# Designs tried in a protein design chat: VHH binders against TRIO and F-actin-binding protein (TRIOBP). Part 18

Target 1, 110 residues: TRIO and F-actin-binding protein (TRIOBP), of Homo sapiens (Human) (q9h2d6r1778to1887)
Amino acid sequence: LNFKKGWMSILDEPGEPPSPSLTTTSTSQWKKHWFVLTDSSLKYYRDSTAEEADELDGEIDLRSCTDVTEYAVQRNYGFQIHTKDAVYTLSAMTSGIRRNWIEALRKTVR
Key: E = the ipSAE of ESMFold2; O = the ipSAE of OpenDDE; V2 = 0.75 times the mean of E and O plus 0.25 times the DockQ between their complexes.

## First folded at step 21 (VHH)

Design u3 (from t6 with A34M R97A; framework vhh_gefurulimab; at its last look DockQ between E and O 0.04; V2 from the best seeds 0.00; counts 0 for: pae E 13.7 > 2, placed apart)
Fold by OpenDDE, look of step 21:
Structure u3 (fold): chain B 110 residues (1-110), chain A 123 residues (1-123)
Amino acid sequence: as target 1 above (110 residues)
Amino acid sequence: EVQLVESGGGLVKPGGSLRLSCAASGRTFSSYAMAWFRQAPGKEREFVSAITSGGSTTYADSVKGRFTISRDNAKNSLYLQMNSLRAEDTAVYYCAADTRGSGSPWLEYYDYWGQGTLVTVSS
């Protein structure tokens, strides 16, 4: 089974581990991570070496994912993962990469 | 930079066969994983098959048992033998190179693309 991997950024609170929220705040900042999509979660790491070492920075439980949508952001090409309890805002380097990630993630929507 | 040029597309009847070719420029072909993707009208580009530099192959479920990917490193060429063609196989077929050698089914892993060759399966 081939899982999708790649670099993206996630909007997060400064100095804090990734925390889900329903809305973004002006105090949030973009953090670049290496993302790994599995059948039930979206994991992200500092880089691919961290992935190999199982040093997880964060994880989005996709079992509760309700929607994945494009979202206008200041930094590159944004989209949001909507879950039962939170919304995660991400950004891809290109529109094509964004499209691919959205498509991949929507396959996990229940 | 590597140029990829597909050929062999055309019109074929259901149940028929077709062989696509992809010619690559440069001297690094043997180090790349190569893949075929296809894009049907109004649909997204989708993975068809990949072959690593070591010769390991993968196939989309929709083409398993019908399509065969192969390569000739001496000729810098990639091939796709398509048998038992169906109407739903109609698409523009693209050759792509994965310079990382993974042979991933995700198109963003591929740095070089051909212009595509049209395959039409119709009665």
Scores: ipSAE 0.011, ipTM 0.306, lowest interface PAE 9.6, mean pLDDT 89
Fold by ESMFold2, look of step 21:
Structure u3 (fold): chain B 110 residues (1-110), chain A 123 residues (1-123)
Amino acid sequence: as target 1 above (110 residues)
Amino acid sequence: EVQLVESGGGLVKPGGSLRLSCAASGRTFSSYAMAWFRQAPGKEREFVSAITSGGSTTYADSVKGRFTISRDNAKNSLYLQMNSLRAEDTAVYYCAADTRGSGSPWLEYYDYWGQGTLVTVSS
C-alpha cells in the first residue's frame, strides 16, 4: 500500500552522518531519486521503472524514525529524517512538496 | 527516455582550450533547457552553464567570460567551448536536461544526466 511517491534529492554524504551535535558536514552531493513512501520505509529508486522492477537505490527504515524537521539548505527546500541509526537530508523542489512529504512522513512516526 | 552522452574531454595544459559535446537521443531535445555541471574529486557537483530552448544562457561566475554554452537543435547536440583553462577546471563534466525548461542552476531541477566526460588541466 503505497502512500506517496515523487521526485526528491537526497544528500550523498561520505561515510556516516554527523553526530546529533551539529558539526560541519564534509564534502557531499545531492542525488535525485524517485522516492516511494510505504507504511514502514521510505524507498528510493533511479526512476519509476526501477520501482516497478524493485531495484532499490536505497531505503530508510521509518520504524526507527524519531523526527522529521525542516532543515535550511540554499539549493531547494530541505528537511531531515532522524532515525535511531542515521540522519538523512533530503530536498524537495517546492515548499509545498516539502510540506506534504513532512506531513506524510510524520504520520509514520508513532 | 532521454539518453545523454558527453564527449570531448581530455588532458590539456593551463591556458588551453577544449570543446565538449553532448549528444541527446529522442525527439524532445529542442523543448528542454540544457546544462553543464561538473564535479571535481571530493567536491559537490556544481553548476557550470545552462541554455534554455530559446537560447538564453546563464553561467556560473567562475566560468563567465571563459566558457560558452551553445546548442544545435537540428543535431540534438549541446556544446561547451572552454577557453583559458585552469587547474581548478579539472573535473568530470556532465550534460543535463531540464524538462521544465527553466534553465535552473540547481541540480535537482534536471531530470536526465549523462555519464560524464573527464577534463584534466595540468602542466
Scores: ipSAE 0.000, ipTM 0.116, lowest interface PAE 13.7, mean pLDDT 78
ESMFold2 (binder alone), look of step 21: mean pLDDT 87; pTM 0.886

Design u4 (from p4 with A34M R100K; framework vhh_gefurulimab; at its last look DockQ between E and O 0.10; V2 from the best seeds 0.00; counts 0 for: pae E 16.0 > 2, placed apart)
Fold by ESMFold2, look of step 21:
Structure u4 (fold): chain B 110 residues (1-110), chain A 123 residues (1-123)
Amino acid sequence: as target 1 above (110 residues)
Amino acid sequence: EVQLVESGGGLVKPGGSLRLSCAASGFTFSSYAMAWFRQAPGKEREFVSAITSGGSTTYADSVKGRFTISRDNAKNSLYLQMNSLRAEDTAVYYCARDTKGSGSPWLEYYDYWGQGTLVTVSS
C-alpha cells in the first residue's frame, strides 16, 4: 500500500495529452487541495476535515495513468499525471515534496 | 498585535531533552491550530509538528516518537517536548499560527511567526 496524503495545488481543468506549451497563464487557475493517494486513485478535498467527512473536491483515476513527470510551471514545483485521455497538472511547495509525490505515484501506477 | 515568542532553546548533548515554549498574545489562542517549524542554516524551513484547537496532533516522520507537541489554552502557550535529540535536530525552531485550522505542513497557511529559538545538539 502506497498511502500518502498532503497539500498540493492542481489546475482546475485537465489539459490534453503532453504539449510543449505552458497552460498555467492561458485559462487555468491553481486550486489548493488536500490530496489522498490510494491504490487506484488520487482523491482531493478542501482539507483533512473534508476528507474525514468524505466531501470530495475531485478524483484522478490512476488505473489509466501512463506516466508521472516533472513539468515547468510559473510558481512552485510542477508535475503532470498522464492518463489515456487527460493530463493533470499539479504543483508542490518544494522540490522535495514534488519528488516524494512522483515516487509514490509511480509505484501506484504499475 | 499578534505576538508569538519562543523560548527554551539551548545547547544539549545527543540523546538529551529540551522543552520549547511559545507564548501567544493578541488573538484568541484556543481557536487556532498551532505548529512548530524548524530551519537549519542554509536549509529550507521544514514542518515539525502541529496541534489543532481540539488537540489532535501531527508530526513529521523524522520526529515521530521523539517529539511531543502540546498546548495550554489557559496560559496561551504552545509546547514542544523534544526527547532523544540528534545532531540533525539542530535548528532555529519557530512557533506559527495556522489560518486554516487543520495543522497543515504548508508554510503559506501560517500567517504569524515567532522570532525563533535556537536548539543546538552537539557532543
Scores: ipSAE 0.000, ipTM 0.101, lowest interface PAE 16.0, mean pLDDT 79
Fold by OpenDDE, look of step 21:
Structure u4 (fold): chain B 110 residues (1-110), chain A 123 residues (1-123)
Amino acid sequence: as target 1 above (110 residues)
Amino acid sequence: EVQLVESGGGLVKPGGSLRLSCAASGFTFSSYAMAWFRQAPGKEREFVSAITSGGSTTYADSVKGRFTISRDNAKNSLYLQMNSLRAEDTAVYYCARDTKGSGSPWLEYYDYWGQGTLVTVSS
C-alpha cells in the first residue's frame, strides 16, 4: 500500500473550531513536519528518516474525523481537520498541494 | 541553518540564453538531490529539472533539449543553463532540496526552498 506523504506545517496546539477569517495566529506557532496518510490516521514526523525509525511526533486519528475544510492562514494555504476531540490546523505550500491533501483526507471521513 | 539562494535571473529576449545559480549552505550538499521549479504568474509551481547526488538528471517535457541542470559539489552550487528561451518560460525560478533523493517532480517531497529568481522572456 502506497500512502500519501509530504511536507506540511501544523499549528502547535489543536483547538476548538474557529470561525473562518482572513487572518490567523502568528507563523511562529507553525511547525514543519513530514506527513504520512494511512487509512485510519495522519502521522507526522520530524523528517523521512524519523519515519523510517518510527519516531513519531504526532498522530491524528481520522476515524473520528468529521470534516476537512479550507482555512485562511497568514502564510501559504491552510486547512483544518475536524475531529470529535479537536480541530487541527495545517498548511500546505501551494494551493494544489492543499487540494490534494484535502481530497485524500476527505476519503477517510465517516 | 539550511539556506538556498538563487541568482542569475533577468530580462532576456526570446531565443536567448540565461544561466541560473543556486548557492547552498548549512548541509552536506553532495549528499542530496536538488531540483529547479518555477512559478509563472497566476499558475501553480511546477517541476523543471532535478539532479540526484549521483548525477542522474530529469527534465520536464516542456524544457527537454533546451535546459541543462548541473551541480558543482565543491562549490555547493546548483545550476540551470537555459537556452532557446520562450515567453512561456517567464517565471520565478526556485531551487529546492529533495528529501527523497530521487529527483522527484512532486514539490511536497522538498523540504527547503530558496527565495527564487525572476526570469522574464519578452520581446
Scores: ipSAE 0.170, ipTM 0.598, lowest interface PAE 1.9, mean pLDDT 91
ESMFold2 (binder alone), look of step 21: mean pLDDT 88; pTM 0.891

Design u5 (framework vhh_8cml_1; at its last look DockQ between E and O 0.37; V2 from the best seeds 0.00; counts 0 for: pae E 13.8 > 2)
Fold by ESMFold2, look of step 21:
Structure u5 (fold): chain B 110 residues (1-110), chain A 124 residues (1-124)
Amino acid sequence: as target 1 above (110 residues)
Amino acid sequence: EVQLVESGGGLVQPGGSLRLSCAASGRTFSSYAMGWFRQAPGQEREFVALITSSGGSTDYSDSAKGRFTISRDNAKNTVYLQMNSLKPEDTGVYFCARDTKGSGSPWLEYYDYWGQGTQVTVSS
């Protein structure tokens, strides 16, 4: 059921976001990954070789996905995947790629 | 060392067409994805189009899709950008670039070699 693959970037948030006390701030940065859509999750890898070896960089559980929406980001075509526990911010190279990914991901949302 | 040389820029009226060329020197051109970017004065370079190493896949910015076509000739180590239906907002310096990953990226940080750029001016 691996029916869509491609390069996108995801906003990588190392560790937990800073608390409201504001003693230290985390710096968000964009990381390019090889994304693979399955029927229940969006997996991402360093590259297609890592996919073949099942060496995940991360995974978004689409079973808990509540919404997938366009989201303004600098310079590329951003969107967010909203799940019960987290919001993931991704960017696609073109608006067509973004549209295709949003359409595919929305098939997991009622 | 890889060098990229753009050509084909110029002054054109709105609705006109230009064909940009990017000649690459060096080895392994066919192993790398290539991109076109553009830059207006005082702004960041922005993605226009990319093409995979084999030419089997292309992608475009929203403003370019439907009007611009990227292509490549691996035997000549050359990448092209056919620009049709040009608009004043297409004005800028156009750069070709080589993607370090070979699969294509819209992110500037992934391109390790850049041309000097060719000026495109769309004005009545």
Scores: ipSAE 0.000, ipTM 0.162, lowest interface PAE 13.8, mean pLDDT 78
Fold by OpenDDE, look of step 21:
Structure u5 (fold): chain B 110 residues (1-110), chain A 124 residues (1-124)
Amino acid sequence: as target 1 above (110 residues)
Amino acid sequence: EVQLVESGGGLVQPGGSLRLSCAASGRTFSSYAMGWFRQAPGQEREFVALITSSGGSTDYSDSAKGRFTISRDNAKNTVYLQMNSLKPEDTGVYFCARDTKGSGSPWLEYYDYWGQGTQVTVSS
């Protein structure tokens, strides 16, 4: 079973659903993570070694995903994952990487 | 330990082409994604292109897209960067590096064994 994996950043913002991260700030902050897409979730880790060690930093439940859209951000190439519970804002370093992730994630839209 | 050696740089006019090569030592070349970066004078080193270990996937910065092509020959332990339609803003030192963290990354900190770089100058 091959999952899509790669580096992106996720935006942590006040008022958004809390990240599984132990440290939250009162201001918006971009955090780099190694993302792993499964059939039901988007998991992210510090790096691929953390993935192998099953040290999860966070997870987005894609079972309730309703949309995946491009989203303008100041930092690189943004997009959003819309779920029944929350909207998650991510960014990729290149437009191609963003495109590939959006295409992959849209396959999980319910 | 791995050594990377870039070559193929030079002086070209705008609209010209160059083909960079990066020769890697060692026995595990095909196990790692590779990347090209560049650094202009007074600027930070920036991502240009990446290619996965098998060569099955590539990606580019917006500046490089449509003009540059990254490829690799694992039998020769070499990664290439074909640069067409060069512009003055493409001027800089081009570096090859190995991504040891996964299937390719645009972030500098996940690359190792950087070469000394090869100078690319685009000027009329």
Scores: ipSAE 0.032, ipTM 0.469, lowest interface PAE 3.4, mean pLDDT 89
ESMFold2 (binder alone), look of step 21: mean pLDDT 82; pTM 0.841

Design u6 (from t6 with A34M R100K Y112H; framework vhh_gefurulimab; at its last look DockQ between E and O 0.02; V2 from the best seeds 0.00; counts 0 for: pae E 12.0 > 2, placed apart)
Fold by OpenDDE, look of step 21:
Structure u6 (fold): chain B 110 residues (1-110), chain A 123 residues (1-123)
Amino acid sequence: as target 1 above (110 residues)
Amino acid sequence: EVQLVESGGGLVKPGGSLRLSCAASGRTFSSYAMAWFRQAPGKEREFVSAITSGGSTTYADSVKGRFTISRDNAKNSLYLQMNSLRAEDTAVYYCARDTKGSGSPWLEYYDHWGQGTLVTVSS
């Protein structure tokens, strides 16, 4: 089974700083990741090597996905994955890439 | 009032495995994102992993590929499977509830901290 993969950025609200500590403040930052779309989740890694090593940065459970929408962002072409418990904001480098990802993700919406 | 109680800590050799549990009281566990933090002696408390109510997860760089967070809503329980343990994983591990629901790594989003469970990785 071939999964859709590619580079995008995620707004680091539910995301992961390398080593959050007591001094970490809630600042939204864009983080570039290698994304892998499976049948039930959107996984993201530091890069494809990290994927091969199964070093998962994060995973969005798409079984709880309710909607995927375009979303205006300052950085490139944004869109949001809506789940029952959170909204994830992502951005693609081009409008075409965004379209492709949105279409792919919408196929997982139940 | 919600209470969180960690368990499963102990002494383990490097390369070993350990599974932590966090039991939550109340009836709203399934509605909240939960996370594991840890604090080593003389160090600041740091984010380890989080899981949203919908099952989305995130991990600190230091534990990627080694730790797995999961939850059982029917049991009001949060788990942390820790494999390939290292000496630097030695810490008191805490579970906490994310008041924002996003699985954020930021401490200020969390409440209802437990007393923690000690994990010691030593040869």
Scores: ipSAE 0.047, ipTM 0.537, lowest interface PAE 2.6, mean pLDDT 90
Fold by ESMFold2, look of step 21:
Structure u6 (fold): chain B 110 residues (1-110), chain A 123 residues (1-123)
Amino acid sequence: as target 1 above (110 residues)
Amino acid sequence: EVQLVESGGGLVKPGGSLRLSCAASGRTFSSYAMAWFRQAPGKEREFVSAITSGGSTTYADSVKGRFTISRDNAKNSLYLQMNSLRAEDTAVYYCARDTKGSGSPWLEYYDHWGQGTLVTVSS
């Protein structure tokens, strides 16, 4: 009922929670994926054809999500999804797309 | 791989007309839905019109009856005929490609975008 789909980019490797150190590697890459929000997870695929074939590139378990916040990044309009296991850094093409995704994701977080 | 290049923007008086073009360099233009979006100064990018691979068209309410979207698959080109232009039509107009071919009004469904062409409607 509350599904949402769209293109966004995600950093190739999950980062640690915010830290004052310069520990981020210069080799991190943004990868564009087709994101699909469900009631319990944010799945992402190479494209919509891969979604139809259920060929995941990755999945973020939103049941363990603790926070979704804007985050300054090199590219576009970034935000982070904080989970029990990892921190995921995403970016959207516009601030409006970022806002809409954050709002949708926050409905799955307490 | 794919590039989209808009052209045809300019300054026009209210009531005037312009035709925008979008040239695509990709191999499979005919397989995709194509759309026009626009962004006015200080505003978010908004849907204008879409045309599916099969030729079905959709328009935002604010442009229905004034704008006509069309495509020429042989020339890998998308067009927007804009008539009866108004001051509120002033914006940068973007050509976009929808990977699913559905002609969605939502920005995040489009994977390739042009650089934009400025349309200014000024009295």
Scores: ipSAE 0.000, ipTM 0.241, lowest interface PAE 12.0, mean pLDDT 79
ESMFold2 (binder alone), look of step 21: mean pLDDT 84; pTM 0.857

## First folded at step 23 (VHH; framework vhh_gefurulimab)

Design v1 (from q5 with T99E; at its last read DockQ between E and O 0.81; V2 from the best seeds 0.00; counts 0 for: pae E 2.3 > 2)
Fold by OpenDDE, last read:
Structure v1 (fold): chain B 110 residues (1-110), chain A 123 residues (1-123)
Amino acid sequence: as target 1 above (110 residues)
Amino acid sequence: EVQLVESGGGLVKPGGSLRLSCAASGFTFSSYAAAWFRQAPGKEREFVSAITSGGSTTYADSVKGRFTISRDNAKNSLYLQMNSLRAEDTAVYYCARDERGSGSPWMEYYDYWGQGTLVTVSS
């Protein structure tokens, strides 16, 4: 199995992992993680070594994903994953990386 | 704090040469893979060259035989020697760190990037 992997940042509330959110707050901060996309979930880790060790930091259930959209952020290139339960705000270092992730994630939209 | 800072960009005529530098701080290049990417005006950022932690190198087909990636461990710096420059080499050049150490051509595998240095090749 070949999963899409790579570095991105996710907008998260301090002390509130994982990062499900309905709205962004002034206390939110960006956290960089190593992301791994499977058919049913987007997992993220501290780094690739943590992935190998199966030390999961968080997971987004994509089985309820309804949309993936570009989203303007102050830093880098943002987008959002919309699920039935929450909206997740992510950011990629380049527009190309964002495009690739959005494309990959949209394949999981139900 | 991890930081990458590119330098050496400038204006050069076709057939000319430039040497780009990437100074690393907050980490040791020799323990990681590193790469050069470039972004031409109106185009997507693309892979140029990579060097693994073991010193193996890879190049995009468009730069093979003309560009050389190297690393100076003592200076904790990455270099890109660019010879026989062409107009199509015009771009902002970025250095980046590959945390996995593999030197992938895919941008997603790079966790830190420099701000870039502009290379303009024109008559």
Scores: ipSAE 0.863, ipTM 0.932, lowest interface PAE 0.5, mean pLDDT 94
Fold by ESMFold2, fold request of step 28:
Structure v1 (fold): chain B 110 residues (1-110), chain A 123 residues (1-123)
Amino acid sequence: as target 1 above (110 residues)
Amino acid sequence: EVQLVESGGGLVKPGGSLRLSCAASGFTFSSYAAAWFRQAPGKEREFVSAITSGGSTTYADSVKGRFTISRDNAKNSLYLQMNSLRAEDTAVYYCARDERGSGSPWMEYYDYWGQGTLVTVSS
């Protein structure tokens, strides 16, 4: 299985376009979560204790995912998950972590 | 605010020793596992050593027998004693915490990291 867990950050409002922005305005905030990849979704939790209690902060349904690609952000190593309804922007601490997440997500997406 | 601040890096000759420190603040340090990772120029960040909240230790094969991790929960501090240093140990060393308490060798399991301290092993 492409089962994977780890800390990443996500923008709190999906839909950000897949290009770097150099504008002086931003309403988006990065939030750190414990991410858990399953066979059909990427779930995220406050921490691993919340995961054990199944107390979700959020969930991305990967069944409707159309693309997973790198995306430049100001800090860290960003990427996007594109779905039919929304675009989710995430970031990882290192480029290696980003690469491994993109690979795992692409294997999960049909 | 969670903070991890490394210190003790510097220039040493091959065969020498250094002791790294990591000062933790803004959280209950004794409840967390803590670890050292390192990143050499042009290489991926790699696991060095971890210590669980209960004090159990794990080492990468490349440092086993030369490096010793320890913690002082009363001082909120993590240490790495580095002996028999080699040129290959040259890297930026990072302190990190793991709320699961298990001291994983996988970077993905660490939510907060220090800014790093540079260790250079050169004649």
Scores: ipSAE 0.523, ipTM 0.792, lowest interface PAE 1.8, mean pLDDT 88
ESMFold2, look of step 23: ipSAE 0.396; ipTM 0.724
ESMFold2 (binder alone), look of step 23: mean pLDDT 88; pTM 0.896
OpenDDE, look of step 23: ipSAE 0.797; ipTM 0.891
ESMFold2, look of step 24: ipSAE 0.454; ipTM 0.770
ESMFold2 (binder alone), look of step 24: mean pLDDT 88; pTM 0.897
OpenDDE, look of step 24: ipSAE 0.820; ipTM 0.904
ESMFold2, fold request of step 28: ipSAE 0.419, 0.489; ipTM 0.760, 0.779
ESMFold2 (binder alone), fold request of step 28: mean pLDDT 88, 89, 88; pTM 0.899, 0.902, 0.900
OpenDDE, fold request of step 28: ipSAE 0.856, 0.860, 0.855; ipTM 0.929, 0.932, 0.929
ESMFold2, last read: ipSAE 0.380, 0.440, 0.339; ipTM 0.738, 0.760, 0.697
ESMFold2 (binder alone), last read: mean pLDDT 88, 88, 88; pTM 0.902, 0.902, 0.899
OpenDDE, last read: ipSAE 0.861, 0.857; ipTM 0.934, 0.930

Design v2 (from q5 with E108L; at its last look DockQ between E and O 0.03; V2 from the best seeds 0.00; counts 0 for: pae E 19.9 > 2, placed apart)
Fold by ESMFold2, look of step 23:
Structure v2 (fold): chain B 110 residues (1-110), chain A 123 residues (1-123)
Amino acid sequence: as target 1 above (110 residues)
Amino acid sequence: EVQLVESGGGLVKPGGSLRLSCAASGFTFSSYAAAWFRQAPGKEREFVSAITSGGSTTYADSVKGRFTISRDNAKNSLYLQMNSLRAEDTAVYYCARDTRGSGSPWMLYYDYWGQGTLVTVSS
């Protein structure tokens, strides 16, 4: 059962690039994915074709989700999914899209 | 004004060929990646093929070996040669400009779209 689908971005944690002179921590990049909400997880794919082929880019286990909150980001409209194991940072194109996703996620985790 | 205008659609029998054209105007076409997408009735718009400003090409698996994307920067034109057409290729075909120049398969990376040209593959 798919309760909600749509494009969002998620903050990946890329490896630190080789740098001869900079003191840097790992830089995160926003990656756009096709997100699919099920009754127990938020799956994400390259596109809807990858969804049809079950070629998963990633999955967030909502059974261990403890909170879903708005989160300030530089661009777009960010929010975080807090789980027992990790914190995931996502962004939506509009504040309305963000609100709808947070509402859907909160219903799924209740 | 940025414009993309598709042409070359029509009715063709299975196994036939068509060549689609997209005329670009109002921007420096040679600086952008461009792509073809298609939408069959009742289905989502899907990626067909892209070509970068440097000429690198990408194809959806369903069209590899049958379709060829090309560009002519002197004529500000994008082309799609479609061979060995099948009934499942029936769709409206759209030309699109990439915002990032990468030739991405992601629909939201494309900021300008043509009106589409209808391709019907039927006996």
Scores: ipSAE 0.000, ipTM 0.081, lowest interface PAE 19.9, mean pLDDT 80
Fold by OpenDDE, look of step 23:
Structure v2 (fold): chain B 110 residues (1-110), chain A 123 residues (1-123)
Amino acid sequence: as target 1 above (110 residues)
Amino acid sequence: EVQLVESGGGLVKPGGSLRLSCAASGFTFSSYAAAWFRQAPGKEREFVSAITSGGSTTYADSVKGRFTISRDNAKNSLYLQMNSLRAEDTAVYYCARDTRGSGSPWMLYYDYWGQGTLVTVSS
């Protein structure tokens, strides 16, 4: 079983979900992580060693993923994962890497 | 009335385990993100872990690989499984409701808090 893995960055503060929220205040920072895509989730770790040690930084449940879109960011090549509870903003080092991740993630869109 | 009530705290030896619970009332927990925070003696309250309504999770660096956040929608409850406990995990643990639903590590985005439950890790 081979999952897609690789380095990307994520904004520490997820964006507003499609449903209205009580506040739109944001204090986001980019953080580099090692990402692992499974059938139902996108997990991210500090690095591959952390993955092996099961030291999960976070996990995006993709069961509620509604869309994956390109998103303009100042640094690198951004895109967003839209779920029912949040929008996650990520960035890849190259446009090709972004394309590959978007394609992979869109397979989980429900 | 919205209320969060933590339980499960206690005294445990280093390397031990505890499971904290947070019972929510006055609102549907599954519609919100929730988080655990903790405050050690003489220190500021700090983020521990969060879970969104969709089940997405995040963890503070200090608890990765040791703590697991989960929720039971049927019980309207939040949980924190704490394994491999360390002395530095000693703190009052609070559950809180995220106003935005993203599971933010920032306290300012949480509008309701429990009273806290004390976890003491000591040999």
Scores: ipSAE 0.382, ipTM 0.753, lowest interface PAE 0.9, mean pLDDT 92
ESMFold2 (binder alone), look of step 23: mean pLDDT 87; pTM 0.888

